VHH binders against p49116. Designs and how they scored, part 7

Target 1, 238 residues: p49116
Amino acid sequence: EGPLLSDTHVTFKLTMPSPMPEYLNVHYICESASRLLFLSMHWARSIPAFQALGQDCNTSLVRACWNELFTLGLAQCAQVMSLSTILAAIVNHLQNSIQEDKLSGDRIKQVMEHIWKLQEFCNSMAKLDIDGYEYAYLKAIVLFSPDHPGLTSTSQIEKFQEKAQMELQDYVQKTYSEDTYRLARILVRLPALRLMSSNITEELFFTGLIGNVSIDSIIPYILKMETAEYNGQITGAS

## First folded at step 12 (VHH)

Design d72
Fold by OpenDDE, fold request of step 14:
Structure d72 (fold): chain B 238 residues (1-238), chain A 119 residues (1-119)
Amino acid sequence: as target 1 above (238 residues)
Amino acid sequence: EVQLVESGGGLVQPGGSLRLSCAASGFRFEDYAMYWVRQAPGKGLEWVSSISWDSSYTLYPDSVKGRFTISRDNAKNTLYLQMNSLRPEDTAVYYCATEFYDSGPLDYRGQGTLVTVSS
């Protein structure tokens, strides 16, 4: 078997909707998030090992980790997205909901904490100055997680995860040989991803476009999209 | 339109070998992982093998691992399955497919080729 990832998997370019409005409305936020989601999922599909697992396994894996992949994508694309501005806009929109008494105090707290966790995670990744290779490997580690309930082929998934980890280790050793503990510093960030609610993420970023359809339910369709259709989605052409 | 045409099946004795081929057309073959599946008499579809679009990864179930080898020639838009040490339980119609689902029928597969292993 060859390497799990190649240089082609390092490229992760998000194209934002244009033009950027003066006021970031819900539609802009949702469109931006959708493009990132699509990019993330199709990135996964571009991995030979992933595709070899078959569509059912692929769907199961992505369903299990889409929030983590999305969050890593947010971190990686934070500058291009103007993530801080987006999050601020989300908060402002939430304020309107609060004024309308649509949310309980506890729910408001949960949502605000979630936003804070997202921002902090992205800030922490920026502070570590994670490069494109490292992001790619981290995504792979997250993607090929065998410890999600209900997965099949867990042995194979575990092997792929190990391979991702090994390749990351080799890359870090080669590229950042002077930083002995860089790998460890990077890996210890991963637990934060699993503390984040996928439901809240979905509500914050996708409610405007998805409507009453869940991310979970559309994942198989996103993964099955043809390249042209995918490109249309990420460029806003469709 | 996606078209897949399997060939190479036949009658073989236990311990024998066969090489199946699948000719693909109507899509960018080199962009897709390909799969072999089989359906034995009275049984459902069973996954037999997977190969990534660049051949860098191949996967097999335990039932055929070590005996079957999947390969492809993207220049010829052809998928292959080398089957060695064939057993009676390998008797089935073999299909190539662009998609593999455990839970349902395959939408993109050929007519299949029959492999019969018997003494």
Scores: ipSAE 0.844, ipTM 0.931, lowest interface PAE 0.5, mean pLDDT 92
Fold by OpenDDE, fold request of step 14:
Structure d72 (fold): chain B 238 residues (1-238), chain A 119 residues (1-119)
Amino acid sequence: as target 1 above (238 residues)
Amino acid sequence: EVQLVESGGGLVQPGGSLRLSCAASGFRFEDYAMYWVRQAPGKGLEWVSSISWDSSYTLYPDSVKGRFTISRDNAKNTLYLQMNSLRPEDTAVYYCATEFYDSGPLDYRGQGTLVTVSS
């Protein structure tokens, strides 16, 4: 078998809605997040090994890891997204909700902590100066995680994950030969992704656009979306 | 309109070989992973093989692994399944598909081709 990933999988270009409003409203945030989500799913579909697993397995994998993929995407696209500004806007919107007594103190704390964790994760990734290849492999590793409950074909998934890990290792050794511990530093960031609530992420980034539809429920449709349709959504939102 | 036309089925003795073909049209064949599935008499659909759009990955269940080989020719918009060491339990209608599900009907499959393995 050939490599799990190719150079084509390294490209991860997010196109932001244009124009950027003076004040980031919920719609802009949701649209931006949706584009990132779609991009992430489209990226997954672009992996031959992923596609070979079949639709049920694909859906199950993405359902299990979409939040992690999304978060990695946030980190990778933090600059183009102006993530800090987006998060600040989210906090501002949250403050309005707080003033209206719509949230419990505990919920406020949870949401704020989540935002903090997102920011810290992205900052940590920036500090590590993670490149496009490393992001691609990290995404593959989280995508092909066999340890999620309810997955089928776990043996095959594990093999793909191992392949992703090995390719990452080879890449890091080749590209960063003088940094012998870079791989370890990168991989130890992955556990942070598991600490982030998908529900809170969904609430923060997608509530304004998706409404009563869950990310879980739309994943199969996103995965079935044609590339042309995906591109059309990007251009149509401009 | 997506069209898939399977061919190559027939009667074969145990231990024999067959090569199935699937002619695809109505979509960008080269952009899709393709699958073989089969339905034995009185049984549900069973996944038989997968191949990525670029043929870089092929997958098989244990039931056919080592005996069946999936391949494709994107220039000809054709999917193939080489079946060797056929067994009576391989008797089924074989379908090519652009999708397969563990549960539920396949929306994009052909009419199928019957493979009968019998002495």
Scores: ipSAE 0.847, ipTM 0.933, lowest interface PAE 0.5, mean pLDDT 92
Fold by OpenDDE, fold request of step 14:
Structure d72 (fold): chain B 238 residues (1-238), chain A 119 residues (1-119)
Amino acid sequence: as target 1 above (238 residues)
Amino acid sequence: EVQLVESGGGLVQPGGSLRLSCAASGFRFEDYAMYWVRQAPGKGLEWVSSISWDSSYTLYPDSVKGRFTISRDNAKNTLYLQMNSLRPEDTAVYYCATEFYDSGPLDYRGQGTLVTVSS
């Protein structure tokens, strides 16, 4: 078998909605997040090994890890997205809800903590100066995680994950030979992704667009979306 | 309109070989992973094989691994399934598909081709 990933999987270019408003409203945030989500799903679809698993397995994997993929995407695209500004805007919107007493104290704490964790994770990734190849492999490792409940074909998934890990290791060893422990430093960041609530992420980034529809429920449709449709979404064209 | 036409089925003795073909049209064949599934009499659909768009990955269930080989020719928009060492339990209608599910209907599959393995 060939490599799990190719150079084509390294490219991860997010196109932001244009123009950027002076005030980042909920719609802009949701649109930006939606594009990132679509890009992440489309990226997964472009992996031959992923395609070979079939639609049920694909859906189950993405359902299990979309939040982690999305978060890695946030980290990778933090500059292009002006993530700090987006997060600040989200906080501002939350402040309005707080003032209106629409949220419980516990919920406020949870949401604020989540935002903090997101920011911290992205900052940590920036500090590590993760490159495009490393992000691609990390996403693959996350995508092909066999330890989620309800998955089928876990043996095959595990093999793919191992392949991703091996390729990452080889890449890091080759590219950053002077940094013996770089791989370890990168991999130890992955557990932080599991600490993040998909529900809270969904509420913060997607509520304005999805309404009462869950990300979980639309994942199969995103995965079935044609390339032309995807391109239309990122360009705003129908 | 997506069209898939399976062929190559027939009657074969146990231990025999058969090669199935699937002619695809109405979509960009080279952009899609393709799958073989089968339905035995009185049974549900069973996944038989997968191949990525570029043929770099092929997958098989244990039931056919080592005996069946999936391949494709993107230039000809054709999917193949080489079946060797056929067994009576391989008797089924075989379908090619652009997608498969563990359960439920396949939206894009052909009419199928019958493979009967019998002495």
Scores: ipSAE 0.850, ipTM 0.934, lowest interface PAE 0.5, mean pLDDT 92
Fold by ESMFold2, fold request of step 14:
Structure d72 (fold): chain B 238 residues (1-238), chain A 119 residues (1-119)
Amino acid sequence: as target 1 above (238 residues)
Amino acid sequence: EVQLVESGGGLVQPGGSLRLSCAASGFRFEDYAMYWVRQAPGKGLEWVSSISWDSSYTLYPDSVKGRFTISRDNAKNTLYLQMNSLRPEDTAVYYCATEFYDSGPLDYRGQGTLVTVSS
């Protein structure tokens, strides 16, 4: 009933840890990434259609798509985060790990290919000048993906995804009426997110987690957090 | 280096069919979205079709929807365009194209294949 997203779902403001260290370190990268993850989860939780699916379905959806949401967030916030600087620091660390024999050569190759694909995705989105409305709808399309294994209620999820696609189409046609193939360029790039590995994303951005805690294991706790608690995690003011 | 080679163009009567092929090399074809574009005599480039890396999205403008079908075979590094119910307005040089992060979709395209639809 009514639009899937409202103007409140377009606002996506990432606040970086302050002050930025003279040399980037694991703690700064992990805190920056954690803020983006929490912001992405709060964004998803705020959508009435998502709320309507129920808590078990909410957890299952986010477990299936958190990496795609996070990657869209990286692309949207790449300039605010200075993502290219963060990735360069990660690459330097990985090269040092080879010299110290801490990771296998095959793993390093996989991680470097992932970094290259991530850079490529973010650059393509920047060149298209994807706006905040388009990002919000793209995030909704990946959130309400019915084709992940293990999901239930896929018929309703599919209907919400179709609604997100229709609202994106209407927005693009109205706002970019003289660019006749903008929607096609945007949508055809979206499946590139499926090339991103959640395991490698964890290694790149979340290595500082203690006790081998994976992102999919903490998702239920993030989704249940009070709004004030979310804001504290996002700003570091908690 | 990136190479895209179109083939399958020719002269055909209105209402006929053609199947275009595009052989790709020099990049990981299975990782990239692909496009067909065309240029009619005296006109600019027109987008004809797009397909995602995994074929999950195929897109067409109204001018060709229902008549043209894009497909790909990632094992063979080949892109296809099946063109049915051809019209004189479809006369153009057809190009396959791709997009990399350093360029737009039209920066990497082949030499093209001419399709002429004439009674």
Scores: ipSAE 0.254, ipTM 0.656, lowest interface PAE 4.0, mean pLDDT 84
Fold by ESMFold2, fold request of step 14:
Structure d72 (fold): chain B 238 residues (1-238), chain A 119 residues (1-119)
Amino acid sequence: as target 1 above (238 residues)
Amino acid sequence: EVQLVESGGGLVQPGGSLRLSCAASGFRFEDYAMYWVRQAPGKGLEWVSSISWDSSYTLYPDSVKGRFTISRDNAKNTLYLQMNSLRPEDTAVYYCATEFYDSGPLDYRGQGTLVTVSS
């Protein structure tokens, strides 16, 4: 009935693992990515509209959208993460796997195309100079997506998404009134997130942490964590 | 080389309809958002519509909302604009446009097609 997001939902502070190794390795990359994932799910859990949908619906939504939410987080935090350096390290690890005949030529093409699309998405968002309010609303639009199969309460989810879109429109119109194309350019970029494969994201960022389990399988446990434990383990409070 | 070629413009009476087409080549059309913009005589460019790569988002300013419909056919590399209930104020050169994710706002557009709405 009130605004979908408040100023508390705009803060999105990622802290990187310490100490940073001299050479970026798969364990540092996995820990960094895990921190971003947990920050993203904590952010979603903090939204009153999300809480109102109930635990089963919450789990279903996050399972459906975690990769898109993670990808928005990568774009938002690209500088603090040194994402270009991380992607370069991932490419080096991948090239070593090719030299050892561990990956098929078809798989390597898929993975390299994914990395290129991810880099292009992050670059486009940086060129638009997307601010923290805009990112918060974009994440809400992605989170409350009614398109995913198996969701209950689809009508309510759709109304929350429409509310997020309305609030983004109002914000952009007031804050960037001189840029008549800004909202249209921001919104039409979101569906590019659907080009990002969760399977490949897991291989790029989470293989060393997860082993043979998927992010999909751990989401219910992350959503049940107490806020104090989650903030103390994964993200800084402020 | 990126090419965008608009067609379908012409003279039409107020209240009439036109369908514009834009043939795209030289890039992977199915990966990019597309736009229609227009330029009335002596005026700057005005955004008319946009559509995401998968058509899941279509957007319009209030001046054309409910009268214009953007669509695309990725198999044919073609963008469309269905214009209904045309008004004299819609008289302009219409351009299709795109932004590559690595480029600036609306950097690429075609040569345009003239739409004239008059009795």
Scores: ipSAE 0.137, ipTM 0.576, lowest interface PAE 5.3, mean pLDDT 83

Design d72
Fold by ESMFold2, fold request of step 14:
Structure d72 (fold): chain B 238 residues (1-238), chain A 119 residues (1-119)
Amino acid sequence: as target 1 above (238 residues)
Amino acid sequence: EVQLVESGGGLVQPGGSLRLSCAASGFRFEDYAMYWVRQAPGKGLEWVSSISWDSSYTLYPDSVKGRFTISRDNAKNTLYLQMNSLRPEDTAVYYCATEFYDSGPLDYRGQGTLVTVSS
């Protein structure tokens, strides 16, 4: 009963590290990506339905979907992040690695295909002019996916996902009443997120983390953080 | 380059069934959502159905829901539309379509296949 998300869940403001370096480097990219990750996790744990599922279920859900949630965040914040510039810099670095024979050809192909798929997804979302309310509901739909092994509350998770879909439908029909198939275009694009590899996302955006750790290993810690600590990590403030 | 070729249209009686096919080439069909749209005589384009790349989402407007079924075979690069319980108002040229980043909505579509529902 009552809405799954409130207006406070629509706010999703990413603040970039300052100052922007003259030449993009792994530290700037990793700091930018880390801020987005923390913003995304803070967003997820602020949802009452997510809080109601309990800590073990929360950790399992986020481990299963963090890459999809992060990718939606990249699409939503692509302009603020100058994502196209970041991806171009990564592509140039990879091309140099091929010429200097530093990486296997098979790995380079995998990474380049991932970059292409990521860019295509972000560009298609921008072309649809997806707004902040729509992004919030799309993130909720991917967060409350019942398709993960080991989940205890599968029926409850499925009900939350259905509620997110219903609220998205209601919002789109009210706000875009003259675009009668906008919802269909939005929803049919969502499974493209399953083409994104979490392993390659880590390689592209998180190689500069202190102590090269996997995102899976830090998710339980991130979910337990106090709100003040989240704000520090999101903005990079002391 | 990019080609979408519709087939399977024809004349059919009200209440009948018809199966449309769309052969795709010139792009990675398995990476893209696909659409069926139609244009009745003297009218604009109307969305008929959508399907995600992995078929996990299929969507229909109320005008065809329960009567039409979209499907795809990514191994054959082919999109399908099964149309049942056809009505005279379903008479139209049917197009398969897709969207790419640098194009307007549904700008890539085939030449169409005519479906006429009449006694």
Scores: ipSAE 0.228, ipTM 0.639, lowest interface PAE 4.6, mean pLDDT 84

